VHH binders against Alpha-tocopherol transfer protein-like (Ttpal). Designs and how they scored, part 6

Target 1, 343 residues: Alpha-tocopherol transfer protein-like (Ttpal), of Mus musculus (Mouse) (q9d3d0)
Amino acid sequence: MSEESDSLRTSPSVASLSENELPLPPPDPPGYVCSLTEDLVTKAREELQEKPEWRLRDVQALRDMVRKEYPYLSTSLDDAFLLRFLRARKFDYDRALQLLVNYHGCRRSWPEVFSNLRPSALKDVLNSGFLTVLPHTDPRGCHVLCIRPDRWIPSNYPITENIRAVYLTLEKLIQSEETQVNGIVILADYKGVSLSKASHFGPFIAKKVIGILQDGFPIRIKAVHIVNEPRIFKGIFAIIKPFLKEKIANRFFLHGSDLNSLHTNLPRNILPKEYGGTAGELDTASWNAVLLASEEDFVKEFCQPMPACDNLLGQPLLPEGLISDAQCDDSMRAMKSQLYSCY

## First folded at step 1 (VHH)

Design c10 (framework vhh_7nfr_2)
Fold by ESMFold2-Fast, scan of step 1:
Structure c10 (fold): chain B 343 residues (1-343), chain A 121 residues (1-121)
Amino acid sequence: as target 1 above (343 residues)
Amino acid sequence: QVQLQESGGGLVQPGGSLRLSCAASGFTFSSYYMSWVRQAPGEGREWVSSISSGGDYTYYADSVKGRFTIARDNVKNTLYLLMDSLKSDDTAVYYCARESLYWRDSGMDVWGQGTQVTVSS
């Protein structure tokens, strides 16, 4: 893996509206160039209902819906950005629009997770070895996000730092068109997780995290493989299961300490030695380097001041100059309450 | 000013049904996620169910899924928990709770006084 070949061309930035300026239709974004192989184009047609001959028309339809129904939503309208949401919802325009609205709503409603979101701010969690992306994809082309909850020491930093690192990784992964089509796999290693550590992941945090992953982020999760689960895992799963849609709940696979069933789903040649594989030792440094190399892109996307009433999500903005700051604050509070449904 | 008041608890036989109500006052009820949380004798608090501000999304603990239904009436500022097929394990004090509007504050910020539900013959 080369840092240069994994570089993002640009992170979508939300355009700010100027004071006393009527909302103009945004200019047409630069033309989209497909980076999918012929096999992935065929897969997208069969699995996502993506028709290459109508791709740009579908993107334009979503763009038109955003402009009409959420004219003041501060969002990128680039072809490549909008295509993420169409692919995540199998080209259902209404579902894709709701996902886009929820995506921005979740970001605004949880500033502890989403503010100042950049790799350099997360060095402690990255250096802990809590998460990495394995260097090889599974047979379906899914990147494997490996998470090790036992590497987190609660006295060192709060659980929200782990959530920030997961989200940062998902933002990086979803920029790849291959990932938009293939989806991801999660490999969660519960070895050593105590009841004390599990108590930090209560139903309210679980509800928010699961809600973002299911309804607020344009990622397709194809499987969640759990290994080395302790007896307390039934309790952890009981906390999260009520928040899971049946589709994703059916994609949870428990392997225990016998990794034979894991190896039938994730071949040994893509797994590190820690999980019975032949792909060397678990390497967190390589993924950390990829994230750090993306620092400037994350700063552009997540480290800019949010405009006040100009980025009300899920609601039309009030006309410029006609509302007080108090009215804007009340509207933002109401919007945040609605966006709680993201989880 | 801000208050939550539960009612509808009582004694019921196994397999019976109860309807809990929670009257909310002093805040814009329709803007908040609302939850039911219970505490059995000698045990910690256990989350039971949550409902989104508009009522479009409902969530349930595995132990109650299929037996309990959470509902709300935003015109009457009232939260409900319809409890069916009650078991002895459902014996607890049931609390109505308001969830914080801010994601960084993932806990409940307002609690009712609780209503006792006892399932026994």
Scores: ipSAE 0.000, ipTM 0.139, lowest interface PAE 18.6, mean pLDDT 79

Design c11 (framework vhh_7ocj_1)
Fold by ESMFold2-Fast, scan of step 1:
Structure c11 (fold): chain B 343 residues (1-343), chain A 119 residues (1-119)
Amino acid sequence: as target 1 above (343 residues)
Amino acid sequence: QVQLVESGGGLVQAGGSLRLSCAASGFTVSSNYMGWYRQAPGKQRELVAAIYSGGSTRYGDFVKGRFTISRGNAKNTVYLQMNSLSVEDTAVYYCTTDLPYRYWESDYWGQGTQVTVSS
């Protein structure tokens, strides 16, 4: 009754008293905090092989692989950043590592698109009404990226500025954990696109863009809906199709002028009036405001001077190396060798 | 084109062992991610074991040390060796793959094989 073990058992909680009487030490810097709903946790488990109880262990495994295999790769190793790559590759560590290496390689291989990537540098594209993100998600929770190529005037700026605006938007969207789990949908409106405009999107540029989206960017594209395409768009698609992985081609839906076909996949209540919906008029200003409000984040990430080593790594990757999985291993090995030799 | 067929399930007494097989067609198991998942009635599907293209493996916390995943390259088959089985291991076991060429699609799943562990 008076022995040490009995006194500890019957005494008030020392921890409870300490919490009331003493100031708490400063908290550790905030680590990763999951923002997913219970339904999205369930979806991530079933579709992405994500187990919440192993999430940080999986992130640490990828971090360790980066440090072992690519010690000189200039990359964020934050939990939240690495988790994007794990989710994009269904928690396959090897493929997530390949995606991360490709992500940085692609960014260095195309400075015309990725250098000085900030909203204020793209005001002309943003003001043209070329792209927006619709205010409502689709039934699967996918954000809808709407693009209108006819708003582009080739004499005002090169096609790479439109590509920059797309990647800026994707970088913003992928910050959302919901988007990492659900993916995105693209709605491309080809109304008014001339043969002259189409000629600017030649096979070389198409190969680079498609290669980066397939093998170099940690976002899941669930569908590409094309409306108002010219009769000859089947010919344009024939230029693009060889660069698409076979099953990704199956996610391209050509609706023409029949919006009832579009409404089978994108309900009218999430679409603007321009696409036969009831969600008001197409609004590009709101998404432009979101991007501009993110200016400082983009400056920090994309507008810092590149080290001399990164300039050597910035040699253009063979487009085939980004599109062909057989060549992806060769490209990654080449990038790894160059990274090791740089430092 | 891609097919996964599980076999080797059945009724076993607690403490016993089973070896599950997943025969693959339309792709090569030696160069691709392969996973085993299980689902009990009213529960979510959960990871049991995975083997990656490089040969590294991952296991669910409740099966680590008891189960082993492996590839049989000659037969294009992946195996799950299940030892020291408990009643809690009772579930339908599914084989899965996610081909490197097709990252934007859902996983390929087999039909499942029932494992029932009796006390």
Scores: ipSAE 0.000, ipTM 0.167, lowest interface PAE 16.0, mean pLDDT 78

Design c12 (framework vhh_7b18_3)
Fold by ESMFold2-Fast, scan of step 1:
Structure c12 (fold): chain B 343 residues (1-343), chain A 120 residues (1-120)
Amino acid sequence: as target 1 above (343 residues)
Amino acid sequence: QVQLVETGGGLVQPGGSLRLSCAASGFTFSDYYMGWARQVPGKGLEWVSYISYGGSTEYQDSVKGRFTISRDNAKSTVYLQMNSLKPEDTAVYYCAKDQWLTRYDAFDIWGQGTQVTVSS
C-alpha cells in the first residue's frame, strides 16, 4: 500500500466537521445493503475508520488483493463477507487480507473443529448448557457469549466438541453487521472446574484456540470477564498468556466471586440471576433454537467438498508454485479426507 | 514494506553447529509468530520451527532436541540455533512471518533464504 492510501484509511478527514455539515454518503456497493443504524454508522467511522463514501472502494480493493495475491484461495468474494474482515482490522487492507487468508487456513488446518460444523452435530454440547448468548447486549451493544466449562463431562465427548460449539456461535454472531461494528464480550464461568478437567486445556489446544480468535476470525472481542475461577485458573492463565497479544491480555478481567466488580461493565439488567442480575434465569434453549434454525446455512458453508492437497491453504507453499503429491505428508492427506466429509 | 533477511548459513561437518538469524522490518515484529522452514532439494518445503508472540516454541519431530528457536523483539530478529547437524539437514532455510501456528499455515512473507550444507 501507498503511504497516502494508508493514511486516508487510518486518519479520517471529517472529524473537525459537525454532523449536520457532513454530506450524505454515496449508495452502498452493488449486492450489499447496509443494515446499520445512523448511530452505528457514526460509531464505525470513529472506531473502525469506516467511511461509507469509500466503502465500495475499500471492498473492491480487498477483493482485488485476494484475486492477485491468493488466486487459488477458495473464498467468498461477496461485499458483505469481505466487509467483515475490513471491519475486524479497522480497514487496514493488508491486515484484513492476512485475516481472510488465516480464516481459511485455520478452517483447513483443524478438521477436528471445523469439519461437519453444524448445529445438529453438536446437540450434546448445546444441550449440556456449556454455552449460550445472553438475550440482552451490554451498554456498548456487544452480545455476551456465556460459557460454563463445568457443564462439560470429559468422558462423554472430547474438549474439541466444546470448541466447535464456540466457533459455531461466533460464525452465527459475525453475520450481524451490528456485531461486526460493536464486537462481543465473553463471560466465562469457571465455577466447579477441577484440576482434572482443566488439564484437558493444555498448551497445544490453547495455542490453536487463541491463534484463531486473535488472527483467524473476523470478530472483535472487547472484553473477557471471568467469574468464579478456582486457584487452578492462575495456572491456566499462565499457559495461555504467552500466546496473547498485549492488548487482548489487557481485556481479561478476573472477578472471582466479586459480582459487584462484574456489574461495573455488565449491568444487572442484562445478566441472569446466576450472575447477580435481574434478566431471569440463564437460558440456553433460545440460543440453541437460533443455531438449529441456521442448520442449512452451516451445511452449505462447512459440509461441502474442499480443495485438493496442492492448494489446501488457497496458495502454493513452494516457490516453484505447487505442493507435489510426494510433499503431501500423511497429516495433509488425512486432513484433506476429513475436510471432504460431512460426517 | 515487509522484509525478512536470513543470514548465518554455510558449510559445516556432520555433528557441527550453525546459528541462523532473520532480521525483520516493515511490521510490528512482536505481534507475529515467527518461524523457519527449509527447502530440501527434490522434496520441497517443510516447516522446522516457530515461536509465538510470548516465546512459546514448537519443533518438527526430526529437529526436536537439536534445534532451538528464539527471538529478540527489541532487535526485530528471530534466531535458529542448530546443533548436532546431519547431512539430511542440508537445505535453504527461510524465515517466515505468520499469525497462525500449524505447519499447514499460509506463510505470507518469505526472504531470500540462507544455504546450509552439511557434508559428510
Scores: ipSAE 0.000, ipTM 0.180, lowest interface PAE 16.7, mean pLDDT 78

Design c13 (framework vhh_rezetamig_d1)
Fold by ESMFold2-Fast, scan of step 1:
Structure c13 (fold): chain B 343 residues (1-343), chain A 123 residues (1-123)
Amino acid sequence: as target 1 above (343 residues)
Amino acid sequence: QLQLQESGPGLVKPSETLSLTCTVSGGSISSSDYYWGWIRQPPGKGLEWIGHIYHSGSTYYNPSLENRVTISVDTSKNQFSLKLSSVTAADTAVYYCARGYTDWLSRESFDYRGQGTLVTVSS
């Protein structure tokens, strides 16, 4: 219905941003080394418009845009980090920049989820068996994130702790270049989910979670497989469906108790016994160990305070608190406005 | 290299059905990662999205055209087709077939399209 020309328009290509047009940067972060196989390089070229010969020039173009348009944004400028956003937006520089701004905005706007985000802070969720990543990828190379909502006991901790564990896992997964190219699959097991548990995932939280996944996080979700869903699932899906792009809603597969339906999409040799597979018993301890081994990385990335506007004003943080919106210029105010887009 | 090519009559009478086929070469139409669709450009106007189809058979149509549009896919021939019924002079346009993709982080994007075929609706 729309006057459709945005998706047929080309974003600035790497050729339109020659090295002579880019300013000399400050000292560069560590260089990028590609870990993709030849098949994945070909897939990235075909699906993401990634040209290996121009990859670092594309990264530098994004870095320069960040420095110019959002100099106050506290962000990593590492080649590998910025490449996640380019791959998530198929090398559209403007969309990749907006995703990066939204990524940091969502982190700042939802402290209940993103403050002190580290594995050691989530031991209760991790030990509950709420989530794991299966040891084998699907035929498309997608890691499978398995979620079991019934393992959550609302009286022990709020639903935001489960959301924290999901985002912690997504942050770990997206570090892999293979995952940046292939994407992920979600397998959600609704066995035993009560109406009481379902009521905790209301429209406000659903809007925030879906908004972050669609517009604030550099990860591609290729499919969501749902098994053992009770009749209440129709209510849960009705809550989230309005926040999903129509085409993405078609990537939701409802299998009920029919595991043969699941097996047409996820082969038995990658699934645990609990889901009719041959890959052994469902193991959450191995993924928990992977996350805990990454503790230092998460502390570095997520356990530092986000700066206010004080650096732009050349003033220290006030004893009574952060610099108010009234003291920020139009550029900083525009950034704050975009942070609300995560809601 | 992936290529898309439109084929079908360049002239259709008013009230008849416009039928176009897109032949895909250099790649498979049988992928859950992509959708396959039709876009048109009437003389002197902008691009108008008509609709698209996933390999699963799921279709999405422009609401202004949905009563007249059918898009189908034939994976055995690596083709997809457009039928637009009850055509009028307003349906005169260059018609393009296209491959698109949607992920959780991007809006709809078309990465390949055909050369386009002019369809004139005239008696």
Scores: ipSAE 0.000, ipTM 0.124, lowest interface PAE 17.4, mean pLDDT 77

Design c14 (framework vhh_5j56_2)
Fold by ESMFold2-Fast, scan of step 1:
Structure c14 (fold): chain B 343 residues (1-343), chain A 126 residues (1-126)
Amino acid sequence: as target 1 above (343 residues)
Amino acid sequence: QVQLVESGGGLVQPGGSLRLSCVASGFTLDDYSSYAIGWFRQAPGKEREGLSSISSSDYGSTSYSDSVKGRFTISRDNAKNTVYLQMNSLKPEDTAVYYCAAKPYDLWSTRDYDYWGQGTQVTVSS
């Protein structure tokens, strides 16, 4: 955490109030406090157009836009929450607002993934060793999300459970301001992925997942490293590539079995032994423990009842509890069933 | 913050071609962008007419109004942060001021285009 020097304030002094006694104001809630180091503040200025002197002004502008254009959207308006969206869209207010709206829309449009999203509901995925976050960041400060599709057994649970575990992990990671600035790296190990297993990842699921990651989630993906890809990977990538933005498609690195290629981007001292590194054996239990320790936070944030029907006709969503099933007409239900997630 | 600048207009004979350019600033077409960019025109005394649109998202398809379909082509160059409108087989009826516009691409709202360029004049005259 860097210490900020005292600077001249532009806000009016309380001493300027000289007439009429005002009612005692309620105590202010704790304000946002930046946890970024000095280097990360500099990086955010250079890469994200984040100016610390305008940070709260920018957050307030986004908050005002939400209140004006989507007054009934059920969302957090906390400084820290809104900053995630500003940072993900380089402080472009309109893009940040769209990302926020899409974030909530994606959650509503795909209940198979987002309903009851909590660690205890995903114990089978977590215990399989399908995913973990490596204990060390890469040289750019990015956390490394390691995914092993070979650990998934389709007869035990559907592919949507793996997707749930990925999004749960991303929700946990994005709480960190360091991660909001630095972004993440994905390391996907395709060893042992069969044609049968790959058949479960069709174009509909690929479109939904990629759409959410690009346009419905405040995550900055800096690289996707793929190792041990079988011949079937050409088919999988051909399905997802049309849905990837050009910049993100150019961040895909195919290493095959050449770990020396991987090590040019991810140094050996942050990688587990399984990927030619020196950071011990791959450990999924530590990340699972981090997720489980966050159980109550996930229950409060992601396991609340969704409104029975939302106005999907381009109007602001009504507050929770104001729309009953009886108020949702057949047109709204038809639109809801025809809408696909985000993109 | 968001700005759009059109160029490439001018005088052309019927049957001729022009390429209009729209340079965007304040957002990038290849960096998590979720903007729709459209071309519009307005002739004196007539309402503004939508001609074509392209999404900055890779999911977005191009669209064209019936009056220009088959004659006009919209494209983008992300490295130059520029959207183009290639106009072929121009007719006197195509004479208008041409505008580039952008809006956030939002599946949950029917937002109109919020950002407009200053326009570029196209005159098709024999």
Scores: ipSAE 0.000, ipTM 0.176, lowest interface PAE 17.8, mean pLDDT 77

Design d01 (framework vhh_7nfr_2)
Fold by ESMFold2-Fast, scan of step 1:
Structure d01 (fold): chain B 343 residues (1-343), chain A 122 residues (1-122)
Amino acid sequence: as target 1 above (343 residues)
Amino acid sequence: QVQLQESGGGLVQPGGSLRLSCAASGFTFSSYAMSWVRQAPGEGREWVSSISGSGGYTYYADSVKGRFTIARDNVKNTLYLLMDSLKSDDTAVYYCAKDLWSGYEPYRFDYWGQGTQVTVSS
């Protein structure tokens, strides 16, 4: 007897006219275990087009695209790592691939931010109270990143140290699958920000920071709430607005001193007393402890030396084949640029 | 209105070659993965090949791997299947299929063409 439906059931690559006729994808490879609750699995399906039975097939598709289009890109190809990029771009393979390429491009383009990036190197920024992550999520499950630019004293260290602390926090937050699905909210407190302090955040830095947040990092920013902004902020916003995508620009909410406006989006029970809430005083020590406990992971990720031209493909060259940076041709420099990573 | 129209089928001898085409309209072609699915008389539907929206990713059934090549032209809104070293077992109606989601749940289809007959016989 011929087995009329057996080809669909025996090949993990075979697809059908209906979902009920589709074969299951291959078993999970070792290393990735989903930590999402059932509610978050449902939310990921509805908001991100993520279907658990196709998850590893989607991850493999992105991995194959990286190998084909960017064979010299030094990057993790782990399931969990690649899944961050798929979730950030709603499982659009082409957009996820571009985000991954941009992620590594941002690292090599700004050594002042990404060199020696580890919590212990940023202890002064962290102890200043410049940033924290609030202990409670918002009603959408978003962690709230609170920043206070007035806590920065420009004479103590350059503005890039604050940017390093923000990036370090984003890297820590995106490790959570819940955060990959829910996204984050930013709460920026501009109380006390002078024209002098604002002058350090010019168009060059604004373009780079906004570029990283929009197109270079696999995190979904759901809202940016700004409180206590002085009139100077309208000038700052005029500088940054041309670099913002319309979708992100529409997620900026300026509350001034009106805490009732803020409380419409961030309920009082998740906010500290400083922002009219009931969750105690603003606590920076708990988030600082979380970051410092992650020191070893950040050293491994961000504190490795950049590869030399003569070993870009992992091949040892004989002394007669050694090539200095000055001797790298344009294609080798392009490859070195693509392979720059702290891995 | 989504429309998919296949062409290029016909009668060919074993070891021969054919090029199938599928003209697509009514949707943003470059935003969706596309697939070829075949059905032989009395048999179930068999997935043959898929291509991502950009064309950066291609995947093939084991039965056609190394013999068939899937391609797309996003300027012309056209999907192709280049079939080399054809065997009698390749005899089927070949359907062009639009994936339900861009890059999500690949190989699940929401629209099909009317099909084009391929017959491999001596």
Scores: ipSAE 0.000, ipTM 0.129, lowest interface PAE 19.9, mean pLDDT 77

Design d02 (framework vhh_7ocj_1)
Fold by ESMFold2-Fast, scan of step 1:
Structure d02 (fold): chain B 343 residues (1-343), chain A 121 residues (1-121)
Amino acid sequence: as target 1 above (343 residues)
Amino acid sequence: QVQLVESGGGLVQAGGSLRLSCAASGFTFSYYAMGWYRQAPGKQRELVAAIYSGGSTRYGDFVKGRFTISRGNAKNTVYLQMNSLSVEDTAVYYCAAKLDYSFWSEGYDYWGQGTQVTVSS
């Protein structure tokens, strides 16, 4: 009835100290677990050439290509991360590899946009109502990124802050496997945009932004719907169009003030009242809250000191002392930026 | 601020039906994937059904064809219709919510307290 130990004497043993006073190392991260629904698996097979039975084999093939051709590229090699690039390029290994290389090149070549990229640094843009993600997806399951350039006041902060907010939102959206398969739709509202404001989006910045979206980011853009564009937009589009690939250019739809055409592609039940819909009033605060709740993830990815140097030429003969970050100088970083640039 | 409140659990005879509801508050429901998980005594928690922000659904193998998940975004509520119940469906059923972005958010962001479902033979 008392304690269940028997009355037999046990011999003493020496207790192991097994690093008892040190914190345990973090557990191994769980391996990739597919979150796709059966409908999305079918869609990925039909539209992206993704075969679930070969998914990990395809990821490994891309990983092996990175290790062989870009052994010194500082990049995640996680299954889930590499899958973004395979899905964005319909499981074409060469195109996926180039996209991955460009992704890192773009991030390093434009620190004004990509360094210190976190929601708390962008509160002014977020509070302006410049962008949101609509609460409902389109009929293809695409999230709708809504931007309103007229909400930007150039005297308050430079145009690069708006670009930062767009890429921050795209980084958040592409984390979703549903989004990786379905893609996104952009709804751009040009109501009230002046010639003066439009002049800030010159050909140099347009070329950079478009180049990154087309060739440096693992996002599938299914449509760009433009509403309320003034006559000035014809000039803006003339500047932009030469930088667009034919496929993407054919996905631009200019609706003007007649929203009947918009409603053919984006039904009224997913649109706010501002765009002729029935889904309530346009709300930017809810998406801002989603971004701010992700602050720590963005700090970890974009705000930590990055290794200053990789072997830019992939040369196996570099001495060990020249491989370390301490041996990386400004000329090597400049050469790396040029090598992996999106320009 | 954030809450998931399950309801509709209880005792039911084998072959019967039950409808679970989960009312969500404190976040923008329409951006979130919603799931139902269950945990029977001595077993690990397992996926019953999930519904993504775009409306796509996923089911655990043992409930496919018997259970249906649905969502009402206007009411911030997710539902689980359970048909042809068996004794093996006896478990605590948990509502879960996850922002539908998996890169650096592992598992579910929010969990309910659970509701007991008991199927008698």
Scores: ipSAE 0.012, ipTM 0.518, lowest interface PAE 8.3, mean pLDDT 79

Design d03 (framework vhh_7uia_1)
Fold by ESMFold2-Fast, scan of step 1:
Structure d03 (fold): chain B 343 residues (1-343), chain A 122 residues (1-122)
Amino acid sequence: as target 1 above (343 residues)
Amino acid sequence: QLQLVETGGGLVKPGGSLRLSCVVSGFTFSSYWMAWVRQAPGKELEWVSSISSDSSYIYYEDSVKGRFTISTDNAKNTLYLQMSSLKPEDTAVYYCARDIRPTYYESGFDYWGQGTQVTVSS
């Protein structure tokens, strides 16, 4: 038996004190108020390196980095908004800053997707049954975004409308702090997808969509489950695989018609009967109602006039302070898109 | 051996000034964020200020903004806290700490000094 020396442990005890023991500065009104349960606070600490006692200091650090490195970037600097980016990049300041810059760059570089982004503008795609969010989360607390490409009819509207509906849904989901911590799961049902339909999702669109999801949107994708994929899916996957990061590629699970394989990750009690589950029939109307109820929030966020076109340093393009539409659209937009690129 | 040694504390009247110094040894000072943390008697630790390794990012607790200035001298491996317009509520033991910048793998304060006493009284 050995004796412990309290004296030898006394001096190191000061050095062993962690950030976890330091109080947070009080939030500014209307300051951030954490809505996470105790279990989610613990999960965020373990998985995201989020320390509640440092949360507002970390947010302030990101805010200062934005102001210093990208003073021309028009962005919200609210605590709750910036936390989305910190959580999506596990509180790595540099990666969170890059994600924020890419988020705004993607929004500006693809007006066909992000301009006038509101539920009422997407009634056709929402009513098609192309996507929904299942009513129950998976065992990790992830919401399940269910996508059915075969519900899209190309003659009714272009593929960009489907992409708009996906990003509208992601914008709604990421408002939840629980989702910021837990992440999401994608369930993609390829039943009935023809080569003709697949051809609309070419390399150019695939690069943009995947680039935004991986590097331009503050959401953690924990798994992508693909069911009912036809033999042509190998061709579809060959198109998208080069654009996937290794970690995301490793989170792709191809189940074919083997629903028992799907059920090892998504239990039957959270799945609709269409996917071998016991949670009733697939319901798209409930999620559509949630989106439509959020109409005014989306109008405020995505349907406001674009800021005046300035130079990269936030100054007018012309010495006289006069900016023409042609100059703004043809050269300045291209330069801003390149600077903020999510590709 | 890693050590942080604070000096510059003492007794000062309200409205006075003090300059705290922290001399660092045993690690590459210019590679780490550094912080000042204080503890008043019977109170919890209070973060005061942090500075990035290149001094490009500096933060202060709201009650000390405009009164305290944090700085570094990498050639001397020294962290400073210039305190002005001192108030009785600034009375505390002030600790120099190595601030692990939040990253995917780690965050927190991993090394602290022994502290230096600052007493503001008339």
Scores: ipSAE 0.000, ipTM 0.195, lowest interface PAE 16.7, mean pLDDT 78

